# Ledger of designs, part 16: VH-VL binders against Cysteine desulfuration protein SufE (sufE)

Target 1, 144 residues: Cysteine desulfuration protein SufE (sufE), of Wigglesworthia glossinidia brevipalpis (q8d2j8)
Amino acid sequence: MNKFIKKINFIKNFSSCENWEEKYLYIIELGNKLSPFPEKFRKNSNLIPGCQNDSWIYLIYENTKKIKFYGDSNSLIVKGLIAIIFILHEDLKLSEILTFDVKPYFNKLSLTNYLTPSRVQGLSSISKFIKKSARCLLIKEKIL
Below, E stands for the ipSAE of ESMFold2; O stands for the ipSAE of OpenDDE; V2 stands for 0.75 times the mean of E and O plus 0.25 times the DockQ between their complexes.

## First folded at step 13 (VH-VL; framework fv_cilgavimab)

Design z2 (from y5 with heavy chain D61E, light chain P101Y; at its last look DockQ between E and O 0.81; V2 from the best seeds 0.00; counts 0 for: pae E 5.8 > 2)
Fold by ESMFold2, look of step 13:
Structure z2 (fold): chain C 144 residues (1-144), chain A 121 residues (1-121), chain B 112 residues (1-112)
Amino acid sequence: as target 1 above (144 residues)
Amino acid sequence: EVQLVESGGGLVKPGGSLRLSCAASGFRFKYAWMSWVRQAPGKGLEWVGRIRSKYDGGKTEYAAPVKGRFTISRDDSKNTLYLQMNSLKTEDTAVYYCTTEYYLSGYFDYWGQGTLVTVSS
Amino acid sequence: DIVMTQSPDSLAVSLGERATINCKSSQSVLYSENNKNYLAWYQQKPGQPPKLLMYWASTRESGVPDRFSGSGSGAEFTLTISSLQAEDVAIYYCQQYYSTYTFGGGTKVEIK
């Protein structure tokens, strides 16, 4: 569904914004493009610990063996930040997700330029939770 | 051009209440985090409290000396920030400034001219 | 609570000379994850509200003259006015925004 936005296009579009207001609105736009979060997965086991806003992430294999990322938050800006992190994980296999580092992209884009320490910590918590979810999927495949 | 205009200051006795307003224009108020900062006559700056954008959950936070006595609210349809001050003390005497904190930044890039609140017997 | 301490309380400097204002925080305001110092500087002239001068410790706000510069990291910061002008007579405040907000006590800059 959100296959329309490639990592390269995201980087170009985000970098072309003139100021933080434009970047802020673009982040919210990206969050609005996330697939609806399935209500059956909106439970405490999928709640990201350490986030200031209630936020959920759920990873599953689809019927094509492709990894589907679901994410939601009660904050529109946090939902958008989740969307950005999902874009950065585009086309990664489970094993690649475990070692993937989002920080070089955050630095290149100056994404944390206007974020408080708690927001930056929230991004780290999101990345850590994605790795936890990927490890759980690998265990189910009996690869570990 | 960003403009912030505070109103509602005045003289009040200890234990009394006042409501301050801040009319905002020249920016997208509904996305802004807004703060109140006060300055007692001849003294330094003191942060009073903050209200986040509704789009970031709308949460308020207060400095310890005013917790439980002051309430910050906003009306995005009127581009207006409010400060309800209850149980006022003489140490609350100050000029109260309305400030903007664009988009999670933490520093205050625009300030109003302030409104004076005097709490005395 | 992060306590911000400024020194000196007041400073008299001749026109065209350097003014140096120090700010110390009770704990580091450098965030290791992004390597950013959450420190801002404000100028307040008599009868006026504060005006933002600098953020991230050393980044000048738009329209601020080059004679203003910020330096330091972690817990110790300096605002320097390289060549004091008459219009720079004001009180200067540092502010941390690492965890909520705390202002320094201010430094009054006067012409000697």
Scores: ipSAE 0.115, ipTM 0.731, lowest interface PAE 5.8, mean pLDDT 87
Fold by OpenDDE, look of step 13:
Structure z2 (fold): chain C 144 residues (1-144), chain A 121 residues (1-121), chain B 112 residues (1-112)
Amino acid sequence: as target 1 above (144 residues)
Amino acid sequence: EVQLVESGGGLVKPGGSLRLSCAASGFRFKYAWMSWVRQAPGKGLEWVGRIRSKYDGGKTEYAAPVKGRFTISRDDSKNTLYLQMNSLKTEDTAVYYCTTEYYLSGYFDYWGQGTLVTVSS
Amino acid sequence: DIVMTQSPDSLAVSLGERATINCKSSQSVLYSENNKNYLAWYQQKPGQPPKLLMYWASTRESGVPDRFSGSGSGAEFTLTISSLQAEDVAIYYCQQYYSTYTFGGGTKVEIK
């Protein structure tokens, strides 16, 4: 399982960063906290479209009704961004993921102020992919 | 203090090859995106290409006029940026600047003094 | 590619007077998702490399005097020197970094 900091603490820590460089390093650090990505999940069906770097995401709905997030990327910074998105989805139900919007958080943290348009688009793509995956899980679990 | 020092410029014939180097110091080079920008004599600025940090995938991008002929690489252990120029043309004549995008924003916050490349028969 | 057009090509201004340089992009360099203009300004003095003056269209780089200001949004931008000083004689370039990188043709600023 991902050893992530709690959402509230992440927000505090990120907001306390003095400059973009410090934020950048923190993002990389968060990426290093991602659980190892199982190679069996490294399939084209789990490849995130619209990312500049090859990136994969896979969600598992456990018997405990918890969602396990797996993510990986050829870019360490993208791994960190994936980690942030996972942190933001903390403790959400599958049904809640479908309507969850990460943009307010990105704006609050000024996360997208220093990124290229393509990278910002990548964040959106990741979010969309997670929603799609959550929907598929809901159908599979006969919740929808 | 950030310092960028270009070298390797000189006179070369059309069709020839040249390799430029940029020695970087005074900042955490491994985290920086690096670009080459050139300026023909008495002309404006032209972006040549960029190499991202390995932390950002390490990808390279090139301007259309140099694509397929120029190659950008880096050695983070030596804090050095390279520009391999093959199949040089007269229109490649320019001062070549090494630049940083240290904050990854896309603008060039630091520049070297440049090295002159002259392609002439 | 986004084409950057500067005007005028050259400008002569008296000391202490306002200098205005315009930059136009062939398409908007404003990204709607973060409301940022991916536009920078550079100053290049004779025999020197360019120096960053402004980024995000209107944010001054550290150490840049407050007489320099950037304005505009979308595809129309302006660099203003409120009171031209002798040391401001240079060629100024705008640059978009919205999609790859392209520079304007430059504007030469001289003392009248």
Scores: ipSAE 0.719, ipTM 0.909, lowest interface PAE 0.9, mean pLDDT 94
ESMFold2 (binder alone), look of step 13: mean pLDDT 93; pTM 0.942

Design z3 (from y5 with light chain E33Q W56Y; at its last look DockQ between E and O 0.81; V2 from the best seeds 0.00; counts 0 for: pae E 7.6 > 2)
Fold by OpenDDE, look of step 13:
Structure z3 (fold): chain C 144 residues (1-144), chain A 121 residues (1-121), chain B 112 residues (1-112)
Amino acid sequence: as target 1 above (144 residues)
Amino acid sequence: EVQLVESGGGLVKPGGSLRLSCAASGFRFKYAWMSWVRQAPGKGLEWVGRIRSKYDGGKTDYAAPVKGRFTISRDDSKNTLYLQMNSLKTEDTAVYYCTTEYYLSGYFDYWGQGTLVTVSS
Amino acid sequence: DIVMTQSPDSLAVSLGERATINCKSSQSVLYSQNNKNYLAWYQQKPGQPPKLLMYYASTRESGVPDRFSGSGSGAEFTLTISSLQAEDVAIYYCQQYYSTPTFGGGTKVEIK
């Protein structure tokens, strides 16, 4: 998985931000920590529908039963948002991803308070795409 | 202190062109969304267009009345916002305000003093 | 585009009295995903640019006096000045930013 900050530490750090500006910059910082996106995965099938900016996500189920998350976007802030979503999904099994809801975390962090409706929808689209990808992996691995 | 200073306004004939500039200071310009809002004499406010920060994709949006004629751009190295206006019409006559949407979206938290553009034969 | 309609066009109020300005949107500007109303209020004094007063319908911008308050949800909104002061003489505009930004026609507030 990506060398991200742990979920619990992310929540603490994000919550300690004094204002939206600090949160904004922190999001950008997180986006810059995404693993390089392999160009071979930059396909239309991995393009996130409903996102304002071209964004891609790809999940790999490794032999160790760990999930590797790849994400990229033409928007750095969207990259950061993808990073946040990846952080929230850390240590989840594929089966758990199918039912995982990021909304409680977004509310807790007040992440969606200052975003446009389109950006909020984008977050939902990213989450939905991850679930779809996880489902496909489960089928491929003959778990479902 | 946030400061926005518009320039480039003046008198132009219909069909003419004009380029407005907005010099920004007192904030981290490169992270800010920037918009132009205009106000015809004695009339209300009308949004003209927007340019996002490059960190948000750098996309531009325009109001229907100016789409295809106006172009918004920015030079982050100079902390300057631009509005290129082509094929000007009499109804484009207005005070043009430079505004910020700093780290936020959709509403305008800081405004310049405006520059007057008059389109007349 | 969402059409914003303000009422009244003009309002004369005595000093110290309440001023009420209404704003209506052609469709709801409440986003169900975050329960936020994407509505702002501005004050414009003669010869000056607009000044932000309120965002998300009811959140006061920093430095705005407590006598200013915003209320409403969905497609109906109100800006209230609880006790009109001389310096409050201005034109007030509502603006939605749920979609492509659009402004109301403005309400001129004067002293009676």
Scores: ipSAE 0.655, ipTM 0.897, lowest interface PAE 1.0, mean pLDDT 94
Fold by ESMFold2, look of step 13:
Structure z3 (fold): chain C 144 residues (1-144), chain A 121 residues (1-121), chain B 112 residues (1-112)
Amino acid sequence: as target 1 above (144 residues)
Amino acid sequence: EVQLVESGGGLVKPGGSLRLSCAASGFRFKYAWMSWVRQAPGKGLEWVGRIRSKYDGGKTDYAAPVKGRFTISRDDSKNTLYLQMNSLKTEDTAVYYCTTEYYLSGYFDYWGQGTLVTVSS
Amino acid sequence: DIVMTQSPDSLAVSLGERATINCKSSQSVLYSQNNKNYLAWYQQKPGQPPKLLMYYASTRESGVPDRFSGSGSGAEFTLTISSLQAEDVAIYYCQQYYSTPTFGGGTKVEIK
């Protein structure tokens, strides 16, 4: 299973791509590096609403309080977009995830310049779902 | 050098069938979304349908006038796009262009020369 | 489907003069989340396939002369040829790609 690429390295690599074809292929490559999605969590409750492709996200504490992000999609490009969003949330605590704004990074990278409106909406849906998942984990912590 | 070369056009009677091919070269065909656009003689442009890359699920979309009658397919090993046209009508008479959609964008950056389909009794 | 309407249907312009082509969409093609207008322009010379001129309303495709410019936002757009040349005789089409692609009816540009 491959580790996520560090945020700084991702920004350098994506910015150094000479054209959209290289950026597109890099997005797919990042998706291919995601850990296999655990089938026991492939449930409707983990399905991202409003996404044109079937896509799943699940957050869990992994041995200690480090957060593990799982994501999958039946589209390789959407899976890559999920991977990018995960990279941007690198090393954040749950409370920090709730207040983290991805939009400055989207703007800096011009990530949405070549995406359809439905793909751009998909990025927003992914970000919103991560925040919802983080709130659920925080509530479970406070109860227990 | 990007090239798109359509073939398979011709004369066909109403109710007949015809299969168009588009040979592609000079770009990474397997990652591209591909479309068919048609133009009736002396008329404007009309989008016919598209097929997505298998890396985006391979889904096809069709314009309402052709849905259920036309089928778009691709063979990535041969860099070839196909249009199967069934139950042809006289209003399907047009030059059919093979075109690329710039990586998920929906506008058409490369166009072939077109192939003429005439549906006449 | 989003209906695209072009005006005029045809125009005749003296060599070296400005040509202005208008395009209106039945719905806004500006996506506020990324602030992009999903509007393209094409040139079709007699006997040739269409050629992409502009995308995102105002961005020229590579190799397109700077006398071509695009403007407008939302539902109203303009293609301007600042100094018409003989090789600009063509039919010009707008196309939205906000949703299912649709084209305007075309504007024929001729030399007066």
Scores: ipSAE 0.026, ipTM 0.683, lowest interface PAE 7.6, mean pLDDT 87
ESMFold2 (binder alone), look of step 13: mean pLDDT 93; pTM 0.947

Design z4 (from y5 with heavy chain G106D Y107F; at its last look DockQ between E and O 0.87; V2 from the best seeds 0.00; counts 0 for: pae E 9.1 > 2)
Fold by ESMFold2, look of step 13:
Structure z4 (fold): chain C 144 residues (1-144), chain A 121 residues (1-121), chain B 112 residues (1-112)
Amino acid sequence: as target 1 above (144 residues)
Amino acid sequence: EVQLVESGGGLVKPGGSLRLSCAASGFRFKYAWMSWVRQAPGKGLEWVGRIRSKYDGGKTDYAAPVKGRFTISRDDSKNTLYLQMNSLKTEDTAVYYCTTEYYLSDFFDYWGQGTLVTVSS
Amino acid sequence: DIVMTQSPDSLAVSLGERATINCKSSQSVLYSENNKNYLAWYQQKPGQPPKLLMYWASTRESGVPDRFSGSGSGAEFTLTISSLQAEDVAIYYCQQYYSTPTFGGGTKVEIK
């Protein structure tokens, strides 16, 4: 379980890659640093709709102040894209997650410039699912 | 230096089967999406199908004329791409090229020299 | 599937003169979210495999001479050879990669 990279370090490292092959390998490296996905949460309710790969996301409070993001995919590149999106949500609380827009960051880094339209849609699906998961967590808090 | 070397082409009768191989070197094969593109004699280029990296889930896609008859596979330990061709038809006669797809995109940056498949009675 | 139509089927151009090849897609290959045209060009010389010439409509592949340029957007694209040389005699193909890859029918370029 490797320590998650900070947003500023990610932006610097990604921008410093010489070519797309180096960026591609860095994306895979980031995915490998995700915490192991708990098998008890690997079920259809946590499956991301609209992705061509089986991908899961689960959000939970680690304590009353910190939200833990779990993510996995049967594609290592998609797992890396999930990791990037998690980095961009670093230290956000639920209300901030619900309104946060990742698209300006994708555009600034030119992350989508060399992706197929279906892969660009996949990034959108991941972002939407994070918001869905955050809303579900908020509803549970109001009930408790 | 990137190299793609196709082999296994030859003469077969309609209804027959043939297996093509593509030996790859000079790049990280296991991360690449690989495609087959064919060209009938004196005709244009036609995409046959692709196999994605296992790091992208390993999914295959096929053009309509070959779907259900052709199977693409890969062996990352041998840096080898395969095309299993079953129920061959005369219209499958072509030079078959092994190609790489650009990282995370669907255009074809490296091409092999091709191997000729002739389907005739 | 997106149908790609090239014109002309063949053209003859004097050495040193400009050659223009057109490619039309049955639907737009411009993706508005990233503002990229999913269009590539290939050169195929006699007895050789195709060679990538250009991608994203106007970006030259490494090692391609600057006399080759691409233009156009959406559904209409042009490959221009500004000063035809003998080694440019080939068949040129456009290809869309917005969806399932498809190629144009090719344009044969000859020296007149």
Scores: ipSAE 0.006, ipTM 0.653, lowest interface PAE 9.1, mean pLDDT 86
Fold by OpenDDE, look of step 13:
Structure z4 (fold): chain C 144 residues (1-144), chain A 121 residues (1-121), chain B 112 residues (1-112)
Amino acid sequence: as target 1 above (144 residues)
Amino acid sequence: EVQLVESGGGLVKPGGSLRLSCAASGFRFKYAWMSWVRQAPGKGLEWVGRIRSKYDGGKTDYAAPVKGRFTISRDDSKNTLYLQMNSLKTEDTAVYYCTTEYYLSDFFDYWGQGTLVTVSS
Amino acid sequence: DIVMTQSPDSLAVSLGERATINCKSSQSVLYSENNKNYLAWYQQKPGQPPKLLMYWASTRESGVPDRFSGSGSGAEFTLTISSLQAEDVAIYYCQQYYSTPTFGGGTKVEIK
């Protein structure tokens, strides 16, 4: 299980960073909190399209009805960005993930203000992939 | 204080090779994206290439005119950036600047004094 | 690659007067997703490396005097020196970083 800080505390911490460098380092720190990515999930089907760096995401719907998020990337900063996205999705039901929008949070935190257009697009791709994965799980679990 | 010091410039014949170095200090080098920018005598600025931090994949990018001939590398343990230039051409004559890039951005916030490379027969 | 065009090539302005430098990009460097203009300005004095003046089109780098201002959006930008000082004599460059970095041809600012 990912050892992430709670969403509300993440927002507070990120907002308390004095400059972009501190935010950058904090993002890296968050990336290091990702659970180890199982190699059995490192398949092309779990590769995020549109990312500048090879990145993988896999979602598991556990028997307890909790969603387990796995993510990895060849870039540690991207791992951190994945971690942020996972944090933002905490405690959401599969059905809620389908309609959840991370953009308001990115704007509020000014996270995308210092990223290249391609990196911003990468974030969007990650979010879309999570939604797609959630939809597949809903179908698999016969919820949809 | 951020300091970038280029070295290795000089006179070389067309087809020759040269390796530039940039010694960095005063900042956390291992986290920084680094670029080379050159300026031909009396001309404007031209981006040469970039190397990302290992924390961001360590990927390199090059301008079309130097792609396949130039290689950018870094030694984080020595806080040093390198530019290996092969198959040099007369049009490669320029002052070469070592630059830092603002975090995850592609503008250049710190510059060295530059080192002159002259390619002439 | 995005082509950057500056105008004029050279500009002579009296001390204390306004200097205006224009920069145009071959395509917009405004990203709709974050509404940011990926445009920077640099100052290069004789015998010195370039110095960052402005980024995101209008944000001054630390230590840059208030008389320097950046404006514009999309594909047209302007660097303004409200009251030219002697130490402002330099060549100024615009640079886009929306895609592969490219620079304008530069504008030489001199005292009239």
Scores: ipSAE 0.642, ipTM 0.893, lowest interface PAE 1.0, mean pLDDT 94
ESMFold2 (binder alone), look of step 13: mean pLDDT 93; pTM 0.939

Design z5 (from y5 with heavy chain L104F S105G; at its last look DockQ between E and O 0.73; V2 from the best seeds 0.00; counts 0 for: pae E 7.8 > 2)
Fold by ESMFold2, look of step 13:
Structure z5 (fold): chain C 144 residues (1-144), chain A 121 residues (1-121), chain B 112 residues (1-112)
Amino acid sequence: as target 1 above (144 residues)
Amino acid sequence: EVQLVESGGGLVKPGGSLRLSCAASGFRFKYAWMSWVRQAPGKGLEWVGRIRSKYDGGKTDYAAPVKGRFTISRDDSKNTLYLQMNSLKTEDTAVYYCTTEYYFGGYFDYWGQGTLVTVSS
Amino acid sequence: DIVMTQSPDSLAVSLGERATINCKSSQSVLYSENNKNYLAWYQQKPGQPPKLLMYWASTRESGVPDRFSGSGSGAEFTLTISSLQAEDVAIYYCQQYYSTPTFGGGTKVEIK
């Protein structure tokens, strides 16, 4: 039950927005709920390439069953988009993150309908970076 | 409902300056991207520049012909968009429209009535 | 900059007949990642500001009559008025928003 509740609530709330202005505000709100980004990880190796705004992601294996996602951006909208992508990855194992495709969710929500090509590329860059980070974590923890 | 009302147009000599205002109502101005689009008399439409919401970084972008001469600003407490035009040239003669871009750098869904700027000696 | 070219510059059409306006971009405005064409159409009646007609190439703005339709993809687009009415006399502009916004030169539609 608790599995997918966060995804289900997100989809319900986002779909209930009447127009793009309300969706825009909701995206910003989600970004504001992200955990503070640890400053010791705010470095170039965690900077997402190909994003128009400076954006950082860091994944850490918190325990054998849970991965903690940290993310930040100097744009409130991009930070909100990062938060959405994190919601979609909630409770996934490393192996599941490596193969997980966010595009069906973006399509279902029409998330990219109102974004510039550079913003859509930014979403793709975020997703690719998460997979890269998950691969690095898997190698570091000697887990396959 | 959305309303955009431009003001401040008029006759000015080449090299002069002029400041346009756009009073906005009927939407949440502080979250909107705002643009200026101009139209020379009897000619087509030309994008001038934009200012993003500060909640999206507040960046301004300008078309090449006006870069360095025009400055877009906004006052979210007054729901007002501004265009400061310096070093005006005769080719700047146009009707200037205030427009909205509710979405990320998209199309122009709401337009004001325009204000005429004439640059002539 | 992406250059937008409209044709014809002027078009005379009898009332009730079909009007077709073409728009070509100097590069594709179809973004492969979301499969969307970043193209809009505007109508400007004499003495009035422009009004949004279409976005995403083929989506009508709210309140736009069904006789207006958009088609095309990539770099070539068409606005069609299936049955021209007197109130459709206007200049029509295409605009890309794939990158820095640019407009076509306009197509004046008038009654023959």
Scores: ipSAE 0.021, ipTM 0.672, lowest interface PAE 7.8, mean pLDDT 86
Fold by OpenDDE, look of step 13:
Structure z5 (fold): chain C 144 residues (1-144), chain A 121 residues (1-121), chain B 112 residues (1-112)
Amino acid sequence: as target 1 above (144 residues)
Amino acid sequence: EVQLVESGGGLVKPGGSLRLSCAASGFRFKYAWMSWVRQAPGKGLEWVGRIRSKYDGGKTDYAAPVKGRFTISRDDSKNTLYLQMNSLKTEDTAVYYCTTEYYFGGYFDYWGQGTLVTVSS
Amino acid sequence: DIVMTQSPDSLAVSLGERATINCKSSQSVLYSENNKNYLAWYQQKPGQPPKLLMYWASTRESGVPDRFSGSGSGAEFTLTISSLQAEDVAIYYCQQYYSTPTFGGGTKVEIK
C-alpha cells in the first residue's frame, strides 16, 4: 500500500512552496513514494492512453474494501503527478471514484497553470483511466 | 548567477559534421529542460530542438528542418548540453544559442552568447 | 506548426512616445483548460542574445520595466512600450509555446 501523505497535508505543503521549482521538486518527491509497481501488472491493458510518457496504473480492490493504487511511469515527474492523483482519491469508495473530479483541486493548487497543454491532457487521461478501472472493479465485485 | 557558454562553432563544408557544446552553471542543470535556438545572419529566431530533463523522461524534440541530421544530448554530471550536427547544409549557417526552458518547457528564460556555425563550400 | 506573424516589420517612434507591436498566430494559443495564453515576448539588442520580456502573454519577466506590457488573447497579441526609451532600441520577437515552439519574424524598433 502506498504510504502517501494525507490529502489535507499535501495541499498545505504544496501551497507552502515558495516557487515553481520547489513545487517541481516536491512533485518528484511524491513520485518516489509510490509503491513498487508489480511487473505482472506492466501490461498494455494497464498502459494509460494519451500520456506523453509510458505510464501504467492498476487498482486492486481488497477484501477489506480498500483500494490499492499502483502506478509507474518512465518520467519521474509523471510518477509524481500520478502520486498526487492517488492522494486526491484517498478514502474514496469505488462508487465515489466514478464521479470524483480532480480538476477543482488542480485549479486550487494552480498545478495546471505551468503545464503544457499536452501535459494537462495527460492528467486528464490518468483520471479517466482510474475511473475506468474503478468501474471494472465494481462490475467484477458484482456491485454494479 | 545562471551562465550558459556555447562552444564548438566554426567553418565547415556542406555535408560535414560539427558538435556544439554548452557549459551550464548557476542553476540545477539536471532538472532543466534545454533547447537550441539558431539565428541566421540578419534573420529571425528559429527553434532547433530540445532535450527534457531525465526527471521528465529525457525525451528529445527536433524541428522539421534538422530532424534526422541533428542530435541533442546532455551530460548531467558535467552540466553540459550537446548538439551533434551531421549532413550540414548551407542553410544551417547561423548563430546557435543554448537556452534553458522554464520548468515543463515552453519559453526560454536564459540564453548563452551563442556560437557561430558557417556552412560554406 | 503554428505560424507567427508580426507587424510591422519595422517601427520608428519618437522618444517618450508609445510603441505598439502586433503578433498574430495561425491558430489560437489559448488553452481552454487553464485559460492561459502560451505566448512569450523577447527583446534582442545588437550583438546580444535574446532576452525574455514577457510570458503567458502579459506577465513581465523579473527586471523588466513597467513601461513594457503585453496584451491580447487567442490569436491576436500586442506588446506595448508606453514611453520609448533610448535603451529600448532592439528587435522584438513573439513566440508561441502552445505546441512546437515557433517565433514571429521580428519587429525592429528604432528612434524617430
Scores: ipSAE 0.469, ipTM 0.862, lowest interface PAE 1.5, mean pLDDT 93
ESMFold2 (binder alone), look of step 13: mean pLDDT 94; pTM 0.956

